# Designs tried in a protein design chat: VH-VL binders against Beta-1,4-galactosyltransferase galt-1 (galt-1). Part 3

Target 1, 206 residues: Beta-1,4-galactosyltransferase galt-1 (galt-1), of Caenorhabditis elegans (o16374r189to394)
Amino acid sequence: KMSICVPALFGNGYDAKRIVEFIELNTLQGIEKIYIYTNQKELDGSMKKTLKYYSDNHKITLIDYTLPFREDGVWYHGQLATVTDCLLRNTGITKYTFFNDFDEFFVPVIKSRTLFETISGLFEDPTIGSQRTALKYINAKIKSAPYSLKNIVSEKRIETRFTKCVVRPEMVFEQGIHHTSRVIQDNYKTVSHGGSLLRVYHYKDK

## First folded at step 13 (VH-VL; from c54 with light chain G30S)

Design c57
Fold by OpenDDE, look of step 16:
Structure c57 (fold): chain C 206 residues (1-206), chain A 120 residues (1-120), chain B 107 residues (1-107)
Amino acid sequence: as target 1 above (206 residues)
Amino acid sequence: QVQLVESGGGVVQPGRSLRLSCAASGFTFSSYFMNWVRQAPGKGLEWVAIIWYDGDEQYYADSVKGRFTISRDNSKNTLYLQMNGLRAEDTAVYYCARELYESDLEFDYWGQGTLVTVSS
Amino acid sequence: EIVLTQSPDFQSVTPKEKVTITCRASQRISSYLHWYQQKPDQSPKLLIKYASESFSGVPSRFSGSGSGTDFTLTINSLEAEDAAAYYCHQFYSWPYTFGPGTKVDIK
């Protein structure tokens, strides 16, 4: 029913513990499939082993992706490619697909509702193809796992520009990093509920 | 026993400022979103503002945005509404209402309200 | 903003009769709608949450139904103490909004 696309493992400073936390917590939230795009050459041994473990146990789908050249300017372009690939992979397979990084978590505001229940409500309108979700930054000062449990202080602002999306894959033609660029039909909508029901918590270093 | 007690209401002239308070007791104040809802005489309910449990986020109705400021002091179990540039249309009974985020998002307890009258 | 409308504006009803109040949202809001009751000279009270769930302590004669854009509050058998204004409320998106209210009087 729900899947996550993690498009950006290129040149990031994530550790194995972060990956474990991400996979386990999202699994607890009801995520059934997690697609992770990696450049194996850029991963340390611990991260490789961790990803392999989860892949071997069919908890994640690990997709090897390499950019033609290592330039900082290409990194974003690479993410778009992986986002597109992941979008297509989920078309007709999953009902809802999240696009977020290892340090980002979609979390319902209403604690008595599951993630799926929350998303289902947000997509009750059959013409809604994408929910652009506002982001709350958590100042992750504590650099040990589990990050989400140890770091609880958020910034005072809500991010409405650098949002993350949950989408109906079959309704989206082109997906960006922070927004849905194009829907497949003109009557389909990309919307935001303003963060009243769903948030993305981004555990940033600073 | 859960209690919400509004205060600070009164009669003010247009353009003036007023600060409302809502004293909370009988529950863990910091575990709740807090809201201001107002009701003009003989009219319906109008949501005014909400403040997050930790005070980091606030949202306002367009009618009061830029003029009103919602705040809270969790150490004092008190909710505030700073009202600047008051207008005649701001005349209303102002209620504070708690909203639990740990469970559901409903206004399960309301204060008795405080009347604000803006008139020349 | 999401605009809520209610129908009727006013009802005068004989005790023991069935009362039906409708709330319509300008857009689909799933079940993110509550009903509040406000008796004369009193603060509002939560009556129904999430369109159809009865709040604790609410008499069984009160019920809610609906999803999307159309919602209904029903009082199966009106009691004298039910004379009040009833408001629907959405919390789907900012800003929160209320319906204009329906006043129910006892004949």
Scores: ipSAE 0.674, ipTM 0.881, lowest interface PAE 0.9, mean pLDDT 92
Fold by ESMFold2, look of step 16:
Structure c57 (fold): chain C 206 residues (1-206), chain A 120 residues (1-120), chain B 107 residues (1-107)
Amino acid sequence: as target 1 above (206 residues)
Amino acid sequence: QVQLVESGGGVVQPGRSLRLSCAASGFTFSSYFMNWVRQAPGKGLEWVAIIWYDGDEQYYADSVKGRFTISRDNSKNTLYLQMNGLRAEDTAVYYCARELYESDLEFDYWGQGTLVTVSS
Amino acid sequence: EIVLTQSPDFQSVTPKEKVTITCRASQRISSYLHWYQQKPDQSPKLLIKYASESFSGVPSRFSGSGSGTDFTLTINSLEAEDAAAYYCHQFYSWPYTFGPGTKVDIK
């Protein structure tokens, strides 16, 4: 029982085919629900139809998210609001919730293990409330599946400053963009996973 | 047939440096994580270092961190271990070990080892 | 760092008898543990992967079990060729660590 929170769409680098790939690949990995926060001002008709199709088929939950643009702080405050809303939607409902964008995929390093088996192992200690996983960037020219040897061969760097979290939502009090800010009890903990078993691949077109 | 052949071992005084090499053949070297594992005479196995298939990440045991550097040249199918500031406790047979990238994370092939002896 | 302990340190066993070797991890590691065999003057060889899965060519008398923190390697009927040191190895997180080894010898 896993879900994904996509806190907000930023930039114009997404198209309908990429959204289909994101939803279908994560569904194959065992993700049961994807929560997508969308800025209605940025959606074209093709994207709206694609998202409606998946919403009507109960694969995603669309949440309308529109804030006035500001010069300095709108993105930060808006994104934290969507993260918090999504955390609360999953509390008591899902066992593991991932926080990532459409161009980011949580992928097990061990090919013979499922995503669920991998995160269950990482959370086997019942006091762990969240796992922070470092990003691995891949070459934007590779258009094959996100977790193939071709994609990995083209990678150039690991970015440890930008991490993404998978959490037990019932154990998290305050979730940030790149870390868990506070767990619900002092004896629960947040940990950083070094990437030996689970990685976040950051897939960019440009 | 998969082959891993270590070289560069020898007798050296404390504080000196050595560079170990591991020549790989019989497989696509650039698709595999590579490791160094050592074994002091009459003792158990100790993991030393890992390098990712593309050379981008390296991790070290605490006992060697800051002194040893693992590297690879995928165009030459060769793994390296630069060993600086050698100490008596670094005396061991050093094995080059292949680790499957494809999700099994197992040391499925090992070289024959090369002996490093650190003594006065 | 994840510490593995093994028991016993040494075991002398009559041929055809059962051998049991245990490995305990200092934290939960799911099933991310391998077993290796090292005969005298040889490189280690993989026996059991993921705590319980036999590697190719490993005789059926070798089996593994366990998950979490407690793991067992069993040789159901010891053969002379099985005299060796046996190591557990975790790959749950860096640094990878080995157990201290269990030496199995023939009585």
Scores: ipSAE 0.006, ipTM 0.522, lowest interface PAE 10.8, mean pLDDT 78
Fold by OpenDDE, look of step 15:
Structure c57 (fold): chain C 206 residues (1-206), chain A 120 residues (1-120), chain B 107 residues (1-107)
Amino acid sequence: as target 1 above (206 residues)
Amino acid sequence: QVQLVESGGGVVQPGRSLRLSCAASGFTFSSYFMNWVRQAPGKGLEWVAIIWYDGDEQYYADSVKGRFTISRDNSKNTLYLQMNGLRAEDTAVYYCARELYESDLEFDYWGQGTLVTVSS
Amino acid sequence: EIVLTQSPDFQSVTPKEKVTITCRASQRISSYLHWYQQKPDQSPKLLIKYASESFSGVPSRFSGSGSGTDFTLTINSLEAEDAAAYYCHQFYSWPYTFGPGTKVDIK
């Protein structure tokens, strides 16, 4: 019912431990499929082995892609391409699709509610196709895993510009990195959640 | 037993400041969101502000935004509401209420309230 | 903000009668709504959480129903001690808001 699209895994300083934490924690939250777009040539051996392990166990879907350059602009456009591909892959297959990076976690504010219950509530309105979710930055000063448990101090501000989206893929025509650009039908809505029920924790390196 | 005790209320002139306190006991204070809710005489309930369990986030009603500041000292098990630029319409009984985020974000315990009267 | 309305504003009821209070939200809020009771000269108390879940210690005569925009608090058989104001509350989005309240008196 729920899937995650990780738009790009390259040149971002992730390690195997972070990948494990991301996959395991999201699995515990009820995520059934995680789509990971990678350039295998750019991954170190430990990351490759880790990803292969989870892929072989059908916990993730690895999608290989290659970018001609590593410039920031090309990287960003590459992400958009993978986001689009992932959106289409989930259309008609997954009820809710999350778009976030390995250092980002969608987390319900109400701890007694599951992620699915929370999302279902946010999408009770059948015309809502996308929920923009505000980010809370966590200063990940501790570099040893698990990062999410050891790093608990957040910045005071909430990020409402660089949001991440959860969507009904069948309702979205064009998906961006931080917002839904276009819905399929005019009566469909892209809304922004104020953070009262759901938020994204972004674990920064600083 | 859980106890919330508000204090700091009184009569003040418009434009003045007042600081309310809510002393908490009988529970792990730092594990709960805390709220201020006020009630004008003979009127309904109005949510005023919320502060996260660790004090990291605060949200306010538009009617008090920019004038009121909610804060907490977990080492003292105390919630505060700094009220600046008080107006006549701020006259109300102010309640502190805890909100359990581990359950369903309900206000399961309320203080008895403290009366703030803003008048010339 | 999400505006909550309640109906009726006031109701005088004979003991043992059924009381129905409605709350309407200006937009869909799923079940993210609580009901509170406030007796005269007392602080509010939680009655129903998440539209239909009874809070601990609340008499069985109290029940809640509804989802989306329309919610109902029902007192199956009114007791004298139920004379109070009742408020719906939404926590779907900031700012939190309350309904204007419904006052229930005993005839």
Scores: ipSAE 0.697, ipTM 0.885, lowest interface PAE 0.9, mean pLDDT 91
Fold by ESMFold2, look of step 15:
Structure c57 (fold): chain C 206 residues (1-206), chain A 120 residues (1-120), chain B 107 residues (1-107)
Amino acid sequence: as target 1 above (206 residues)
Amino acid sequence: QVQLVESGGGVVQPGRSLRLSCAASGFTFSSYFMNWVRQAPGKGLEWVAIIWYDGDEQYYADSVKGRFTISRDNSKNTLYLQMNGLRAEDTAVYYCARELYESDLEFDYWGQGTLVTVSS
Amino acid sequence: EIVLTQSPDFQSVTPKEKVTITCRASQRISSYLHWYQQKPDQSPKLLIKYASESFSGVPSRFSGSGSGTDFTLTINSLEAEDAAAYYCHQFYSWPYTFGPGTKVDIK
């Protein structure tokens, strides 16, 4: 039905509680499959145990991926490989696939409608292959698990040059980190959503 | 009982400013998106602006962007519309409307409106 | 901007007869459309939400249908108090827009 692709985890600065929050909150929103790409050799013990727990319980698919490149431009191209792999894993399997980081959440604006209902409405036009939505940067003050979306007290700002996508994976030929580069047929469309029905929140620590 | 009461309308010359107010009562004002919608005499409805429940986001029709500012004071249960650089085409009845994101973003309560006339 | 058009502009209808009003969107908007009624010198009143769901207290003679680009408001047995202007309104994206209105009079 719905899946999430997390194209790469880098560094050792992430809190295992964020992984728990990410997985649990997205599961509650109806996300059925979460694909996480990381170099498992570079994870600290707490992160490794947490990811293993969820992988063993079939809540995520953990993919060990060693990026052979270290320059920023080279890392960008290497990260596109994980994006492409995840797209292909979902083609023919999942109706809607989200591409985002652990600190990003897609949420509906209409409280009475589910994420799936909202996405289905935005893709009602059968020629739409992807929806591109701007990120809203927020400063999270949530310090306990489980996190509640209503408990966010934040400095709020919208950033239109950084966007995240939800796609119909079978309609996408080439997917980027922040955009759909090409759909499988010229008459299919990539469109932008201005945030009236669907929000993407990016949690930023100070 | 839900009530929305607009005020601050009147006759002004082009280029001048007005501030409209909408006093809310009978509901938890800070839980609702608020909108301004206007209607020129003999014409249809035109959406003007929205402000989110906590005041953190505002969006405007292109016809008023840069000239109008929507704001709210949740401690006073009041919605505002600051209208600068008024033009003849801004002549309209201005309604405030509460928007129900709990349901389907419908405007379930509207005020009675306040008339703004821009003429010289 | 999503443009809404309505047909007819005006309709004079014998009481108890069926009234149909159509609204067409310039792009597909799924079911993100509301219908409002405005009687002379009154504020608009919500009638149908989300294309087809009746708002509380709306008489059962009012119904809505459609999705995508084509939407219909139906009054299945017109009563005298139904003389009003009727507006469709899309909430798919900002800026929100309204149709130009359909005026319904009693013949």
Scores: ipSAE 0.615, ipTM 0.834, lowest interface PAE 1.9, mean pLDDT 83

## First folded at step 15 (VH-VL; from c57 with heavy chain Q58E K65E)

Design c65
Fold by OpenDDE, look of step 16:
Structure c65 (fold): chain C 206 residues (1-206), chain A 120 residues (1-120), chain B 107 residues (1-107)
Amino acid sequence: as target 1 above (206 residues)
Amino acid sequence: QVQLVESGGGVVQPGRSLRLSCAASGFTFSSYFMNWVRQAPGKGLEWVAIIWYDGDEEYYADSVEGRFTISRDNSKNTLYLQMNGLRAEDTAVYYCARELYESDLEFDYWGQGTLVTVSS
Amino acid sequence: EIVLTQSPDFQSVTPKEKVTITCRASQRISSYLHWYQQKPDQSPKLLIKYASESFSGVPSRFSGSGSGTDFTLTINSLEAEDAAAYYCHQFYSWPYTFGPGTKVDIK
């Protein structure tokens, strides 16, 4: 029903513990499939082992992706490629697909409702192809796992520019990092509820 | 017993400022979003503002955006509404209402309201 | 913003009669809608939550239905104490909004 696309492990400073937390917490939230795009050459041994473990146990789909050259400017381009690939992989397979990084979590505001229930409500309109979801930054000062439990201080403002999307894969033609670029039909909609029901918590270093 | 008690209402001239307070008791104040809802005489309900449980987030109706500021002091179990640049159309009974976020999002308790009258 | 409309604006009803109030949203909001009751000179009270769930302590004669854009509050058998204004409320998106209200009087 729900899948996550993690498009970018390129040159990031994630550790194995972060990956474990991400996979386990999202699994608890009802995510059934997690697609992770990696450049194996850029991963440390611990991260490789962790990803392999989850892959071998069919908890994640690990996809090796390499860029033709290592330039900071290409990193974003690489993400778009992986996002597109992941979008297509989920077309006709999953009902809802999330696009977020290992330090980002989609979390319902209403605690009595599951993630799936929340998403289902947000997509009650059959013409909605994408929910652009506002982001709340968490100042991740504590550099030990579990990050989501130890870091609780957030920035005051919700981010409405650098959002993350949950989509119906079959309704999206082109997916960006922070927004849906193009829907497959003109009558399909990309919308946002403004963070009243769902938000992304981004655990970042300041 | 859950109690919400609004205060600070009165008669003010246009352009003036007023600060409302809502004293909460009988529950864990910091576990709830808090809202201001107003009702003009003989009119319906209008949502004014919401503040998050920890005070980090706040949202406003367009009609009051830039003029009103919602805040809270969890150590005092008190909700505030600073109203600047008051207009005649701001005349209303102002209610504070709690909204639980740990379970559901509903205004399950309301104060009795405080009347704000803006007139020249 | 999401605009809520209600119908009718006013009803004068004989006790024991069925009352139906409609709320319509300008866009689909799933079940993210509550109903509030406000008696004269009183604060609003939560009546129905999430379109169809009765709030604690609410008499069984009150019920809610609907999803998407059309919602209905029903009082199966009106009691004298039910004379009040009824408001629908959406919390699907910012800003929160209320319907204009429906006033129910007793004949």
Scores: ipSAE 0.678, ipTM 0.881, lowest interface PAE 1.0, mean pLDDT 92
Fold by ESMFold2, look of step 16:
Structure c65 (fold): chain C 206 residues (1-206), chain A 120 residues (1-120), chain B 107 residues (1-107)
Amino acid sequence: as target 1 above (206 residues)
Amino acid sequence: QVQLVESGGGVVQPGRSLRLSCAASGFTFSSYFMNWVRQAPGKGLEWVAIIWYDGDEEYYADSVEGRFTISRDNSKNTLYLQMNGLRAEDTAVYYCARELYESDLEFDYWGQGTLVTVSS
Amino acid sequence: EIVLTQSPDFQSVTPKEKVTITCRASQRISSYLHWYQQKPDQSPKLLIKYASESFSGVPSRFSGSGSGTDFTLTINSLEAEDAAAYYCHQFYSWPYTFGPGTKVDIK
């Protein structure tokens, strides 16, 4: 019913503990499939073992992804390709697909509601193909996370919100990193959700 | 029934302060973004400020930033606007507006407004 | 800051005729624009959401169109109760801004 696309795993910003937290917490929220795109050259042995364990237990689909060229601090081109591949994998199969990074969690605001119930409510209008929602930082260890912040959230703008999307994949033609670029039909639409019912938490130092 | 009731408006001299309140009822206040919008006499609408449903973030129009502070008390279902350093240009009817939680800026309910007059 | 402009500033229109109001944004805002109606001595009311979607209870004579930078509100057959000010409002990025308004009167 629900899936997550992680368009790129940045090998220099994560360890196995963060991966375990991400997979286990999202599984508890009812996420059935997690697609992870990674470059094998950037993974240490502990990370590879962790990802293999979850892949073997059918909780993730691990996809090896190699950039055609590499510029430090410019991963955006590779992420657009993985976003498109993941969108297509879910089209016609998954009802709701989330696009986020390993340090980001979609969380219901109303604690008595499940993630699926919350998302279903946001998509009650059958013409809505995409929900874009605000990102909220959780600052727990400011001094120990400068590198993680640089690698994941360097594109935050003062006069615009930093956002992440959940979509109905069959209604989206072109998906960007932080927005839906085009829906498949003129009568389908994208909506910005300001976080009143669903939040995306970005954990610095967690 | 949704109700939004503004209060605290009045006549004040330039440079002084006022605090506006908006009492909310008939809905789950803590699930909604709340906004202040003002309208100078005979003029159009001007968005003033927004506060997140949980009170953790707020944003302001350039014309009031540094002088006005939006806040909320979800235990009292009340929205506030603290207005410091008031100027003649701040003379307006001030509305509180509820923002529908699944669509940004869909202001589906507005209060009746409270008049603030800043006279020289 | 995204600046919205509206045209015309004012229209005086015979009942049953068509009214067209335009709103132009200083940068591309997709379809993240609402239209509000404010009748004399009343609070504003939401009329059209997401540039083209009618809010519940809004008469079918009201329609909206546009995407990107140019948006249009149309009243196909003006009625006396439609005499009001009409405002566009963008929610693409902070700060949220309104257009300056278009006043529509009955001849």
Scores: ipSAE 0.006, ipTM 0.447, lowest interface PAE 11.9, mean pLDDT 77

## First folded at step 16 (VH-VL)

Design c68 (from c65 with light chain S93N)
Fold by ESMFold2, look of step 17:
Structure c68 (fold): chain C 206 residues (1-206), chain A 120 residues (1-120), chain B 107 residues (1-107)
Amino acid sequence: as target 1 above (206 residues)
Amino acid sequence: QVQLVESGGGVVQPGRSLRLSCAASGFTFSSYFMNWVRQAPGKGLEWVAIIWYDGDEEYYADSVEGRFTISRDNSKNTLYLQMNGLRAEDTAVYYCARELYESDLEFDYWGQGTLVTVSS
Amino acid sequence: EIVLTQSPDFQSVTPKEKVTITCRASQRISSYLHWYQQKPDQSPKLLIKYASESFSGVPSRFSGSGSGTDFTLTINSLEAEDAAAYYCHQFYNWPYTFGPGTKVDIK
């Protein structure tokens, strides 16, 4: 019903404990499949073992995305390629697909409602192909696992320029990291949600 | 024993400022979103502003944005509304209401209201 | 902004009869709508949450229905104490909005 696409994991700035937290917390929220794109040659041994463990246990789909060079133009096109691949993997399969990084979590505002119930409500209008949701930054002062449960300091500002998307993959023609660029038909639409029902928490390191 | 008591209403001239308070007791104030809702004499309800349980986020109706500031002091169990640049159309009874995010964001308890009159 | 409209504006009803109040949203809001009652000279009180869920202590004669853009509050057998104004309220998105109200009197 729900999946997550992690379009690029570069190996730096993440540790295995954050990956465990990300996978386990999202599974508890009802995410059924997580697609992770990474250049496995650039990962340390602990990270490789963790990703292999979850892949072997059918919690994630790990896609080795090796680039022959690392110029700035390659990074941009590489992310578009992984986003597009992940969108296509979910088209016709998954009802709602989230695009986010390991340090980001989609969370319902209403505590008594599940993520699926909240998303279903926001997509009740059948013409909506994607929802952009504002970020709220959480300063990560405590770096021991679990990071998200121990990092409780937040900034007051809602960021609208670096939103994250949840989409109906079959309705999207072109997907970016922060927006849906095109929907398949003229009468389908992309909308922004101001954060009254759904939030994205982004955990920043200090 | 939930209690919300608004205060600070009165008669003021256009362009002046007024600060409303809402004293809360009988519940854990820091566990609730808080709202101001107003009602002009003989008219319907109009939502004014919301502040989140930790005071980190505030949102406003278009009619008051830039003029009104909602705030809270969780150590004093008090909600505030700072109203600047008051206009005749701000004349209303102002209610504070608590909002339950553990359920469905309903306003399950309202204060008695405080009257603000803006007139020349 | 999501505009809510209500119909009728005013209704005078014989005791024990059925009252129907409608609320229409300017866009689809799923079931993110509450109903409030305001008796004369009183603060509002919650009746129905999430379009159709009765709030604790509300008499069983009150019910709500609807989803999307069209919502209904029903009072199956009106009592004298039900003379009040009734407001729908959407919480789908900010700014929150209320309907203009429906006043119900007893004949």
Scores: ipSAE 0.653, ipTM 0.836, lowest interface PAE 1.5, mean pLDDT 84
Fold by OpenDDE, look of step 16:
Parts: C-alpha cells; structure tokens; sequence
Structure c68 (fold): chain C 206 residues (1-206), chain A 120 residues (1-120), chain B 107 residues (1-107)
C-alpha cells in the first residue's frame, strides 16, 4: 500500500547505520516497499554490504544508476530521473508513494493513528494526487545511531518550501524533489499540508 | 484532578498590551499541546493559538498573527498569551485548552476563561 | 482556511425529541472533526471526537456521523440538561477553526 522512493544515495555522506535505521523504522511504520537508487561505485563497503543484505532479503529494491558524466552542475545529481523511474515503478503497484531521503522521515502527529491511516485521511479527496508535506528540521548533533531517537532538538521554524511529497503514483505525471510538478489530469490536485497531521522530520547536520 | 486556571484578563484600551496566564495542575503539562481559544460576547468559539508540548512550535490564527505570542514554561506548568496591539475585536473570554499529542488531538479540558475587554 | 458552517443556527426542542445538527466543511477533512458542547456560562466540553467517537462520560444519546464535508451530531432523545450551544471543530489543517455554533433550547 505504501512505498518509499529514495531518489539518490549519490554523493551522500550517509553511513550504514543510517540506512538500517531508515529501513527498519519505515518498515515499522507500515512501508512495504523501499526503492533505493544508488551508484554502487560511490558507496563504501559497509553501505554496499548493508544494502545488499536488505536487497537479498527482499526488504528493499536496490536500483543501480550511473550518470554518463560527473559534472558539478548537474542539478541534484540527476535525481529527477530516478524520481521519475520510481514513480513509474509504483504506478498501479502501490497506493501511496513517499519521496524522501535517508535522513527524512514522514511521521504522523497523532500517535493513535498509523501512517497509513494518516495518509488515507489526507487523501480522502479522490482528486488529490499529491500532498506536499511541511518539514521540520532536527539538529542532528549526535552522530551515533539511532539518530532519530538521540536527536530531539528541532528548529522552531517549519519548512514549507523545501517540502517532501507523498503521492498517488498513478495521478502524477512529473514529480520533483520538493513538489509535484505535473499531474496527469487537470482536475487532479497537488496540495500542501501545513503539518497539523503529518510532517517530515529532517535530521540535518548543522 | 485536572485544572486549568486562566488569569490576567481585564479592561484595556486599544493599542495596549496584556499578558494572560493559564496555570495547569493535575497532569503532566509537558505532555500536552496547549491552546488558546477565545469567545467574543454572544459569539462562537475562535481558535487563537497553539504551542507544542516542548514549546518548539507555535501557530496562530490570522487575526492575531504578529500581535499575539503564545509561550509556555513547563517548569512552572504555565501557559502564556502575550497580546500586543489589542483591538476592540479582541474582546473575548479567553480559554486555555489542553490537547494530548501522545494519543489524539482534542481539547479534552478547558479552563473557565478570563475576560479581556478592549475598549476606549 | 477551512470554513465550517452549521445548520440550524438555533433549535427549540421539546424534551425527548430527536435533535440533528449539521456541520459542513469547505473542503474534505476526512474524520478530523470534533464536536463540543457549551452550556450557558460554562466552558466548552468535548462531546464527540473524530466525527463519530463518543468522548468518555458522554451520554449514549449523543452520536456523531459523517466524513469528508458533511457531518452530523445527533441527540437521540433530548434532555433538559442538553440545552447548550454545539460547535464543530476541524483540526485537519492550520488554522484550527470552529463552526459558528448551533444553539439548542428546551421548549
């Protein structure tokens, strides 16, 4: 019912423990499929082994990608391509698809509601194709796992520009990093949620 | 028993400031979002502001944004509402209401309210 | 903002009669709506949560229904003590908003 697209591990400074935490916590939240795009050549041995383990156990779908050139000017390291691929892979397969990084977690505000229940409510309107979800930055000063449990200090501000999206894949034509660029039908809606029910926690290094 | 007691209300002239307090007891104050809700005389309820359990987030109604500031001191089990630039339309009974985030989001307990009258 | 409307504005009802109050949201809000009761000279009290769940201590004669944009509060058999104003409230998104209220009087 729910899947996550991690559009890029390319050039990211994540460690294996971060990956484990991401996969395990999201699995606990009811995520059934996690698509991870990475360039294997860019990963250290520990990360490779970790990803392989989860892939071999069918916990994630690992998709290797390479850019034909390495230019500093490539916007988000070509994440739009991986986002699009992931969008298409989930079309007709999953009901809701999240687009977020390893240091980002979609979390319901109401504890008594599951992630799926929360998302279902946000998508109660059948014309809503995308929920652009506000982001809360966590100052991840503690550099040891589990990061999400040890780092609890957040910034006061809520980010409504650099948001992350959860979408109905079949309703989206073009997906961006922070927003849905295009829906497949004119009557479909891309809406923003102010964070009263759902938010993204971004564990950012400052 | 759960208690919420508002104070600080009174009569003020337009443009003046007033600070409301809500003293909480009988529960773990830091486990709840806290809200201010106001009610003009003979009118309905209007949500004013909310503050997160740890005071890290706060949101306001458009009508008070930029003028009012909600804050809390968890060590004192007290909620505050700093009201600046008061207007006649701010005249209302101001209630504090708790909202549990560990379970559901509802205003399960309300104070008795404190009356704020803005009049020239 | 999400605008809530209520109908009717006022009802004068004989005890033991059924009372129906409607709340409509300007957009779909799933079940993220509560009902509050406010008796004269009292603070509001939570009555129904999440459209249809009775709050603890609320008499069984109170019930809520609805989802999306249309919600209903029902008092199956009105008691004298039920004379009050009733407000629907949404917490789907910021800002939180209340309906204008429905006043129920006893004939």
Amino acid sequence: as target 1 above (206 residues)
Amino acid sequence: QVQLVESGGGVVQPGRSLRLSCAASGFTFSSYFMNWVRQAPGKGLEWVAIIWYDGDEEYYADSVEGRFTISRDNSKNTLYLQMNGLRAEDTAVYYCARELYESDLEFDYWGQGTLVTVSS
Amino acid sequence: EIVLTQSPDFQSVTPKEKVTITCRASQRISSYLHWYQQKPDQSPKLLIKYASESFSGVPSRFSGSGSGTDFTLTINSLEAEDAAAYYCHQFYNWPYTFGPGTKVDIK
Scores: ipSAE 0.593, ipTM 0.860, lowest interface PAE 1.3, mean pLDDT 92

